# Designs tried in a protein design chat: miniprotein binders against q96jn8r1131to1294. Part 46

Target 1, 164 residues: q96jn8r1131to1294
Amino acid sequence: TLEFLENHGKNILLSNGNRTATRVASYNQGIVVINQPLVPQLLVQVRIDFLNRQWTSSLVLGVITCAPERLNFPASACALKRAAWLLRGRGVFHNGLKICEKFGPNLDTCPEGTILGLRLDSSGGLHLHVNGVDQGVAVPDVPQPCHALVDLYGQCEQVTIVNP

## First folded at step 16 (miniprotein)

Design yl6
Fold by ESMFold2, look of step 16:
Structure yl6 (fold): chain B 164 residues (1-164), chain A 82 residues (1-82)
Amino acid sequence: as target 1 above (164 residues)
Amino acid sequence: SPEEIIEEIRKLIDEAIYLAMRGDKTKAVELLQKALDLVNKLGDTEFQKAVDDALKAIDKGDPWYAELILDWALELAEEKSE
């Protein structure tokens, strides 16, 4: 079953059978990782449960290809400079470098209740889904194995893993 | 020492990003200007440009991108210091 890994950012509290992650302090230290690697046919979906408008910027979504069980997570996903592909705002980032200016919708504008999904296609392309709608290939060739990552950053204080 | 200057720059950057995240752009800019004064003492033109780019990102309401730029700059400055 899909759940958030016990190894996570310092400000995260897991609940609901480790399917809900809450950031309980500050704006950062909110990285969580899904416990199973992505494979074709696996759609990992999270629902944005709670946004705190007192903060600026919102969640980061992406994948990492290093083993996540014993990683020392940085305070913010922007500091992931190895083995990471991130979607933030409208940008796509690889190891801290912007590789696409404009992909999909602006994630900073997604309201509470939005369901965001990640999956790999048969060619290793990473797809973003928004409320069930495939936005296309964000990253054309992600190495496997990789794990889905969410950084509960800024406004985003709670997400829950949901079924497709 | 350069190491002490870099550590002070890091503290200023951390506080500036926190303030920008709370919507206090004015104070965030003030702290980054103080960080720029210290960066000037290092003579690090790449770091100077990074601070300028981060200020632009904060002005656009994008403190996450400012944090990304400055995290790179800090990493590079630490490598240069030995």
Scores: ipSAE 0.850, ipTM 0.924, lowest interface PAE 0.6, mean pLDDT 93
Fold by ESMFold2, fold request of step 17:
Structure yl6 (fold): chain B 164 residues (1-164), chain A 82 residues (1-82)
Amino acid sequence: as target 1 above (164 residues)
Amino acid sequence: SPEEIIEEIRKLIDEAIYLAMRGDKTKAVELLQKALDLVNKLGDTEFQKAVDDALKAIDKGDPWYAELILDWALELAEEKSE
């Protein structure tokens, strides 16, 4: 089954059989990674459970292509400068550099209950799903293996892995 | 030393981003202006521009992007001092 890895940001508490991640302090130190690599036909989905609108900015979604079990995660995903592809707001970032200004919806506007999904297509393209609707290819030809990543940043204080 | 100045800049940036994340734009800008004064002592033109760009990002309500810009600038400044 899909779970969040035990190696995670310092402000994360895992619960619900490691399928729920909660940020219990501050606005950062909230990186979590899915324990199994993405493969074609695997749709990894998380539900936004709790947003605290007192903070500014919200979650980051993406993938890392290095082995995540023993990485030292930075305080915020914006500092991932190797082996990382991130979706934040409407932007797409590769290793800390913006490569696309406008892809999909603005993730900062997603309310509680939104289900966000990541999958690879047959060409290695990374797709974003929002409430079951494919938003298209965010990143072409992502190297494999890669793992889905969520940064519970700012407003986003809890997410839960859900089955398709 | 440059290392001591960079350490002080890092502390100011960390607090500024925290304040911006809480919606305290005025205090965040104040701390980044103090950081800019120290960056000017380093004579680092790229870092000066990064602080200006981060101030614009905070003004637009995008502290995540401000953090991204400043994290790059700190990393580059540390590499120059090594």
Scores: ipSAE 0.858, ipTM 0.929, lowest interface PAE 0.6, mean pLDDT 93
Fold by OpenDDE base, fold request of step 17:
Structure yl6 (fold): chain B 164 residues (1-164), chain A 82 residues (1-82)
Amino acid sequence: as target 1 above (164 residues)
Amino acid sequence: SPEEIIEEIRKLIDEAIYLAMRGDKTKAVELLQKALDLVNKLGDTEFQKAVDDALKAIDKGDPWYAELILDWALELAEEKSE
């Protein structure tokens, strides 16, 4: 069963069998990691449950290749300087460096109810899915094992893991 | 000391990003300008450039990117002070 790990950002409260993450304070300290590593053809999806327009920006999606159980999470995913690939807005970042300027839809403008997915293909390419539609390869070759990461940042206050 | 200055810069940056995330761009910019003044005391031109870039990001409504830039800058500045 896909769940968020108990090791998470300081402002996160897990519920619903650890399938729902809620950021209960401020705009940051909201990083969560999904327990099972991504394997080829496994589609991991989260639904944006609630957005708080008090804040700017929104969630960050990505993957990490370090051991998530022992990770000391920074306040924001932007501080992940190693073993991290991030999707934010329309940009793709690797270890704190922008590697793609424009990719897919703008994650900052996704409304509540949007279902976002990550999937590795057989060649190690990381795909973004939006409401079940494959947006293409965001990262061409991701090391394995890797874990899906969600940073409940800014407007994004709650997400839930959903099955395909 | 440089370490003390960097700590003060960090505090200003943290507050600036918070305010930017709350939608107070004007106050965020003011605080980053104060941070820039302290950066100038360090004589760190790379850090100075980072603050300028962060200011541009804030102006464009992208505080997350500003935070990214400034996080790198702080890390590098701390390394230089050691």
Scores: ipSAE 0.891, ipTM 0.946, lowest interface PAE 0.5, mean pLDDT 96
Fold by OpenDDE base, fold request of step 17:
Structure yl6 (fold): chain B 164 residues (1-164), chain A 82 residues (1-82)
Amino acid sequence: as target 1 above (164 residues)
Amino acid sequence: SPEEIIEEIRKLIDEAIYLAMRGDKTKAVELLQKALDLVNKLGDTEFQKAVDDALKAIDKGDPWYAELILDWALELAEEKSE
């Protein structure tokens, strides 16, 4: 089953069989990683459960190609300078560098209940799904194996892994 | 010392980003301006540019991007001071 790893950001509390992650303090230190690596044609999805309007910005989605169990999580995903592809707002970032200015919907404006998904296609392209709709290829060639990452950042205080 | 100045800059940046994340853009900018003054003491033109870019990001309501920029800048500045 899909779960969040016990190795996570300092402000995260896991519940619901490790399928729910809640950031219980501040706006950061909220990175979690899904236990199973992404494989082609498998859709991994999380639902935004709770947004706290006292903060700006929102969650960051992405993938990492390093061993997640040994990862020393920075306070924010923006500090991941290696083995990382990130989706935030409408931007795509690779190892701390912006590689795409405008992609898909603005993740900062997704309301509670939004279901966000990541899927690798047969060519290694990373797709973003929003409420079941394929938004296209965010990253054209992602090394495998890779793990889905969620940074509960800013407004986003709780997410839950959901089945397709 | 340069190391001490960088540490002070880091503290200002941390507080600025926090305030920006809370929606206090004005105070965040003020703190980054103080950080810029310290950067100027270092004579680090790359760091100076980074702070300027971060200020623009804050102004546009994107503290995450500001944090990214400043994280790079701090890392590079620390390397230069070693």
Scores: ipSAE 0.890, ipTM 0.947, lowest interface PAE 0.5, mean pLDDT 96
Fold by ESMFold2, fold request of step 17:
Structure yl6 (fold): chain B 164 residues (1-164), chain A 82 residues (1-82)
Amino acid sequence: as target 1 above (164 residues)
Amino acid sequence: SPEEIIEEIRKLIDEAIYLAMRGDKTKAVELLQKALDLVNKLGDTEFQKAVDDALKAIDKGDPWYAELILDWALELAEEKSE
């Protein structure tokens, strides 16, 4: 069963059997991680439940390849300089460096109700899904094991894990 | 001391990013200009470029990227001072 780990950003409250994460303060300290590592053909999906438009920028989606249960997460995913690949806006970032300017849709424009998915293909390529539609390979050859990560950043104040 | 100046810069950056996240570009720019004045007194040309690039990112409405740039700059400045 897919759940958000109890180890998460300091501004997160978990509910709905740890399938819903809510950021309850500020714009940051909202990192959450999915409890099971990605394996080929496992599709991890989250729905954007609530956006607060008083903030600028929105959620970050990605993976980490270090063990997440005891990590000390930074306030914002942008500070992940090791073992991290992030999708933010239309950019793809590896360890704090932009490696792609334009991939998929601009995540900052995804409205409430959008379902965002991550999966690995058989070659270790990381795929983004948007409302069930595969956007292609964001990151080739991600090391395994890795875990899906969401940073409830800026506008994004609540997401829920949903079944495909 | 350089460490005290870096800590003051960090506080200004943190508040500037918060204000930019709230959509208050004008106040965010004011605080980053104060941070730049301190970086200039520190004589750190790499940090100066980072603040200028962060100001451009804020002007484009991209405070997340500004935060990324400035987090790198702070980490490097802290390493130099030790």
Scores: ipSAE 0.859, ipTM 0.929, lowest interface PAE 0.6, mean pLDDT 93
Fold by OpenDDE base, look of step 16:
Structure yl6 (fold): chain B 164 residues (1-164), chain A 82 residues (1-82)
Amino acid sequence: as target 1 above (164 residues)
Amino acid sequence: SPEEIIEEIRKLIDEAIYLAMRGDKTKAVELLQKALDLVNKLGDTEFQKAVDDALKAIDKGDPWYAELILDWALELAEEKSE
């Protein structure tokens, strides 16, 4: 069963069998990691449950290749400088460096109810899915094992893991 | 000391990003300008450029990117001070 790990950002409260993450304070400290590593053809999806409009920006999606159980999470995913690939807005970042300017839809403008997915293809390409639609390869070659990461940042205050 | 100055810069940056995330660009910029003054005391041109870039990001309504830039800058500055 896909769940968020107990090791998470300081402002996160897990519920619903650790399948729902809620950021209960401020705009940050909201990083969560899904327990099972991504393997080829496994689609991991989260639904945006609640957006708080008092903040700007929104969630960050991505993957990490370090051991998530022991990771000391920074306040924001933007501080992940190693073993991290991030999708935010329309940009793709690797270890704090922008590697793609425009990819897929703008994650900052996804409404509540949007289902966002990550999937590795057989070549190690990381795909973004939006409401079940494959947006293409965001990262062409991701090392394995890797874990899906969600940063409940800014407006995004709650997400839930959903089955494909 | 440089370490003390960097700590003060960090505080200003944290508050600036918070304000930017709340949508208050004006106050965020004001605080980053104060941070820039302190950066100038360090004589760190790389850090100075980072603050300038962060200011541009804030202006464009992208506080996350500003935070990213400033996080890098703080990390590098701390390493230089050690």
Scores: ipSAE 0.890, ipTM 0.945, lowest interface PAE 0.5, mean pLDDT 96

Design yl8
Fold by OpenDDE base, look of step 16:
Structure yl8 (fold): chain B 164 residues (1-164), chain A 82 residues (1-82)
Amino acid sequence: as target 1 above (164 residues)
Amino acid sequence: SPEEIIEEIRKLIDEAIYLAMKGDKTKAVELLQKALDLVNKLGDTEFQKAIDDALKAIDKGDPWYAELILDWALEMAEEKSE
């Protein structure tokens, strides 16, 4: 069963069998990691449940290749400088460096109810899915094992893991 | 000491990003200008450029990218002070 790890950002409360993450304070300290590593052909999806529009920006999606159970999470995913690939807005980042300017839809403008997915293909390419539609390869070669990461940042206050 | 100055810069940056995330772009810029003054005391031209870039990011309405830039700058400054 897919669920968020108990090791998470300081402002996160887990519920619904650890399938729902809620950021209960400020705009940050909201990183969560999904327990099972991504494997080829497995689609992992989260739904944006609630947006708080007093903040700007929104969630960050990505993957990490370090051990998530022992990771000391920074306040924001932007501080992940190693073993991290992030999707934010329309940009793709690797270890704190922007590697793509324009990819897929703007994650900052996704409304509540949007379902975002991550999937590895057989060649190690990381795909973004939006409401069931494959947006293509965001990262061409991701080391395995890797874990899906969600940073409940800015407007994004709650997400829930959903089945395909 | 350089470490003390960097800590003060960190505080200013944290507050600036918070305000930028709230939509108070003007106050965020003011705080980063104060941070820039402290950076000048360090003589760190790379950090100075980072603040300038962060200011541009905030102006464009992208505080997350500003935060990223400034996080790098703080990390590098701390390494230089050790």
Scores: ipSAE 0.891, ipTM 0.945, lowest interface PAE 0.5, mean pLDDT 96
Fold by OpenDDE base, last read:
Structure yl8 (fold): chain B 164 residues (1-164), chain A 82 residues (1-82)
Amino acid sequence: as target 1 above (164 residues)
Amino acid sequence: SPEEIIEEIRKLIDEAIYLAMKGDKTKAVELLQKALDLVNKLGDTEFQKAIDDALKAIDKGDPWYAELILDWALEMAEEKSE
């Protein structure tokens, strides 16, 4: 079963069998990692449960290739400069460098209820899914194993892992 | 010391990003200007450029990107001070 790991950002409270993550303070310290590594054809999805409009920006999605159980989480995913691919807004980042300016819908403007998914294809391409619609390859040739990461950042205060 | 200055810069950056995230661009800019003054004491032109870029990002309403830029800058500054 897909769950968030107990190793998470300092402002995260897990609930619902570790399938729901809630950031309970500030705008950051909200990184969570899904327990099972991404393998081809495994669709991992999270639903945006609550947005807090007092903040700007929103969640960051991504994958990491380091061991998540030993990861010392920074306050924000933007500080992940090693073994990390991130999707935020419409940008794609690799190890702290922007590698794509415009990809898919703007994650910062996704409303509550939006279901966001990550999936590796057979060639190692990382796909973004939005409400069940494949947006295409965000990152080609992602190393495996890798784990899906969600940074509950800014407006995004709660997400829940949902089944496809 | 350079290390102490960097720590002060870090504090200013943290506050600036916090305020920017709440939508207070004006105060965020003020704090980053203070940070820039400290950066000038370090003579770190790369850090100066980073602050300028971060200011632009905040102006455009993208504090996350500003945070990214400034995180790089802090990391590089710390390496230079070692």
Scores: ipSAE 0.894, ipTM 0.947, lowest interface PAE 0.5, mean pLDDT 96
Fold by OpenDDE base, fold request of step 17:
Structure yl8 (fold): chain B 164 residues (1-164), chain A 82 residues (1-82)
Amino acid sequence: as target 1 above (164 residues)
Amino acid sequence: SPEEIIEEIRKLIDEAIYLAMKGDKTKAVELLQKALDLVNKLGDTEFQKAIDDALKAIDKGDPWYAELILDWALEMAEEKSE
């Protein structure tokens, strides 16, 4: 069963059997990690439940290759400068450096109800899915094992893990 | 001391990013300008460039990227002070 780990950002409250994450304060301290590592052909999806329009920006998606249970989470995913690949806006970042300027749709403008997915293909490529549509390879070769990460940042106030 | 100055810069940056995230670009810029004044006391030209780049990011409505830039700058400044 896919769940968020109880090791999470300070402003996160888990509910719904740890399948729902809610940021209950400020705009940050909202990082969560999904318990099961990504394996080829497994599609992991989250739904944007609520957006708080008083903030700018929105969620960050990504993967980490370090042990998530012992990770000391920073206030924002932007501070993850090791073992991290992040999708934010239309950009792709690796260990704090931008490696792609424009990829897929702008994550900052996804409305409530949008379902975002991550999937590894057989070649180790990380795919982004938006509402069930494969947007292509965001990262061509991701080390395994890796775990999906969501930073409930800015407008993104609540997400829920959903089944494909 | 350099460590004390860096901590003050950190406070200004934190507040600036907060305000930028609330959509108050004007006040965010003002605070980053104050941070720049302190950076000048350190004589850290790389940090100065980071502030300038962050200001551009704020102007473009991208406080997350500004935060990323400034996080790198703070990390590097702390390493230099050790």
Scores: ipSAE 0.894, ipTM 0.948, lowest interface PAE 0.5, mean pLDDT 96
Fold by ESMFold2, look of step 16:
Structure yl8 (fold): chain B 164 residues (1-164), chain A 82 residues (1-82)
Amino acid sequence: as target 1 above (164 residues)
Amino acid sequence: SPEEIIEEIRKLIDEAIYLAMKGDKTKAVELLQKALDLVNKLGDTEFQKAIDDALKAIDKGDPWYAELILDWALEMAEEKSE
């Protein structure tokens, strides 16, 4: 069963059998990782449960290729400078460098109830899904194994893993 | 020492980003200007540009990108002082 890994950001409280992550303080320290690596037949989906619009900016999605169980996560995903591909706003970032200006919808505008998904295709391409609709390839060839990552940043205070 | 100055800059940046995230652009700018004064004492031209770029990002309502820029700058400044 897909769960958020017990190694997570310091402001995260896990609940609902480790399928729900809540950021309980500040705007950061909200990185969570899915406990199983992505494989082509696996669609990892999270629902945005709660947004606090008093903050600026919202969640970051992505993948990491380091083993996540004992990593020391930074306060914010923007500081991941190795083994990381991130989707934030409309941008795609690799190791802290923007590699694409415009991919998919602006994640900062996704309302509560939005279901966001990540999966690999057979070529190792990373796909974003929004409410069940494939947005295409964000990153063409992600090294495996990789794990899905969510940073509950800014407005995003709660997400829940949901089945496809 | 350069390390003590960089730590002061880090604290100012952390608070500035927090304030920008809360929507207080005016106070965030004030703290980044104080950080710039300290960066000027280091004579670090790359860091000076990073603060200017971060101020522009905050003005555009993008504190996440400001944080990204400044995190790089802090990492590079720390490497120079080791």
Scores: ipSAE 0.853, ipTM 0.926, lowest interface PAE 0.6, mean pLDDT 93
Fold by OpenDDE base, fold request of step 17:
Formats: sequence, C-alpha cells, structure tokens
Structure yl8 (fold): chain B 164 residues (1-164), chain A 82 residues (1-82)
Amino acid sequence: as target 1 above (164 residues)
Amino acid sequence: SPEEIIEEIRKLIDEAIYLAMKGDKTKAVELLQKALDLVNKLGDTEFQKAIDDALKAIDKGDPWYAELILDWALEMAEEKSE
C-alpha cells in the first residue's frame, strides 16, 4: 500500500491511513515522502486536494535517493542539495541547480483536483504525468532506488495519494 | 562579528521570503535591501550578487527561486566565516 512516511515536515498532519497529507501552518515545512520506492512502470500519483490562495507558488514534486526514514527535512525542498531532483513551476532542479528551464505544464498553476504522477521508464527516465497524460522525461537517468517526494509548499495545503 | 552579521542577514531573509510568499513584494524588497547593506559590510561580492538575483526573482513573482538562491548564499557565507 502506498502511504506517506511518518517522517515528514513539521507542519504536516497525516490522515486517511497516511494517504492524505495536510500542511496545517504557514507556507512551508511541508515535505512528505512516499513509502514505496519507485520501480520501473509503476505510476505513483497524488491529487491536489486544497489550494490556499493567500500564498504564492505551489507544490514541488520530485525524487530523492537517500534513505527517507532518516532524512532531516529542511523547511523547503529548495534546500535539498543532495540526492534530489525537483520539479517546480516549469523548472527541473538537481541538487539545488536548475537543469531545465521549461518542462511540461506550470505546476504553480495546477488547480485543485489535478492528479500528478511520477513514473520511471525502463531506461531510468523519470516521467511526469498530469491527469493521466505523460508529459515526457523530466530527468533522463535517475539512480535507483529512489522515493517520490512532495513538498506541500505555498498554495498547496493538501494532497492525497490516488490509484492509477 | 561576521557570524552575528550573517545571523542578522538570515533573519531579514526569512522575513523577506515570508512576505514575498504572502504577495508583499514591496516589503520583501525593502528587507532584502537591508540585507544587502549588511552583506556589503562583509565584503562578500558573491553574496551581493545572490541578493541581486533574489531581488530579480521576487520581482518576477518567484519567491521559491529567491529562497533557493539565498539559501545557497547563506551556506557559502557561513563557510567563509568559519
């Protein structure tokens, strides 16, 4: 069963059998990690449940290759400068450096109800899915094992893991 | 001391990003300008450049990217002060 790990950002409250994450304070401290590592052809998806428009920006989606159970989460995913690939807005970042300026749709403008997915292909390419549509390879070669990460940042205050 | 100055810069940056995230660009910029003044006391040209880049990011409505830039800058400044 896909769930969020109990090791998470300080402002996160888990519910619904740890399948729902809610940021209950401020705009940050909202990082969560999915328990099962990504494996080829497995589509992991989260749904944006609630957006709070008092804040700017939105969720960050990505993967980490370090042990998630022992990770000391920073206040924001932008501080993850090791073993991290992040998708935010239309940009792709690796260890705190921008590696792509324009990729896929703008994650900052995804409305409530949007389903975002991550999938590894047989070549180790990380694909982004938006509402079931493959947006292409965001990261061409991701080390395995890796875990999907969601930073409930800015507007994004609640997400739920959903089945494909 | 440099350590004390860096800590004050950190506080200004934290508040600036918070305000930028709430949509108050003007106040965020003001605070980063204060931070820049302190950076100038350190004589850290790389940090100065980072502040300038962060200001541009905030102006473009991207406080997350500003936060990223400033996080790098603080990390580097702390390393230099050790």
Scores: ipSAE 0.893, ipTM 0.948, lowest interface PAE 0.5, mean pLDDT 96
Fold by ESMFold2, last read:
Structure yl8 (fold): chain B 164 residues (1-164), chain A 82 residues (1-82)
Amino acid sequence: as target 1 above (164 residues)
Amino acid sequence: SPEEIIEEIRKLIDEAIYLAMKGDKTKAVELLQKALDLVNKLGDTEFQKAIDDALKAIDKGDPWYAELILDWALEMAEEKSE
């Protein structure tokens, strides 16, 4: 079953059989990683459970291609300078560099209850899903294996892994 | 020493980003201006540009992007001083 890894940001508390992640302090130290690598038949989905609108900016979604179990995560996903592709706001970032200005919806506007999904297509393209709707290819050829990552940043204080 | 100046710049940046995340743009800008004064003492033109770009990002309400810019600048400044 899909779970968040026990190796996570320092401000994260895991619950619900490690399927729910909550940021319990500050605005950062909220990186979590899904325990199974992405494969074409696997859709990883998380629901935004709680947003605190007193913070600015919201969650980051993405993938990492390095082994996540023993990685020393930075305080914020923006500091991932290797083996990382991130979706934030409407931007796509690779290793800390913006590679696309406008892809899909603005993730900062997603309300509580939004279900966000990541999957690979047969060519290794990374797809974003929003409430079950495929938004297209964010990144055309992600190296495998890769793991889905969520940074519970700013407004985003809780997410839960849900079935597709 | 340059290392001690970079450490003070890091503290100012960390506090500025926290304040921007809480919506206190005025105090965040004040701290980044202090950081810029220290960056000027280093003579680091790339870091000067990074501070200016981060100030623009904060003004537009995008402290995540400001943090990204400044994290790069700190990493590059630390590598130069090693």
Scores: ipSAE 0.859, ipTM 0.931, lowest interface PAE 0.6, mean pLDDT 94
Fold by ESMFold2, last read:
Structure yl8 (fold): chain B 164 residues (1-164), chain A 82 residues (1-82)
Amino acid sequence: as target 1 above (164 residues)
Amino acid sequence: SPEEIIEEIRKLIDEAIYLAMKGDKTKAVELLQKALDLVNKLGDTEFQKAIDDALKAIDKGDPWYAELILDWALEMAEEKSE
């Protein structure tokens, strides 16, 4: 079963059999990682459950290729400078560098109830899904194994893993 | 020392990003301007540009990108002080 790892950001509380992550303080310290690596045919999906519009900016999605169980997470995903590919707003970032200016919808505008998905294709391309619709390849060749990551940043205070 | 100056800059940046995240652009800008005064003591032209770019990102309502820019700048400034 897909769950968030117990190793997570300091401001995260896990619930619902570790399928729900809630940020319970501030705007940051909200990184969570899915317990199983992405493989072809596996679509990892999370639903945005709760947004607090008092904050600016919203969640970050991505993948890491470091072993996640004992990794020391930074306060914010923007500080991941190694083994990380991130989707934020419309940008794609690799190890803290913007590699694509405009991909998919602006994630900062996704309302509560949006279902966001990540999967690898057979070539190792990372795909974003939004409400069941494939947005195409964000990153063409991600090393495997990799794990899906969500940073409950800013407005995003709760997400839940859902099945496709 | 340069290390003490960098520590104070980091505190100002952390406070500025928090305020920008709360929507207080005016106070965030004030703190980054104070950080710029300290960066000038370091003589770090790259850090000066990073603060200018972060101010533009905050003005556009993008404190996440401002945080990204400034995290790089702090990392580079710490490496130069070694």
Scores: ipSAE 0.852, ipTM 0.928, lowest interface PAE 0.6, mean pLDDT 94

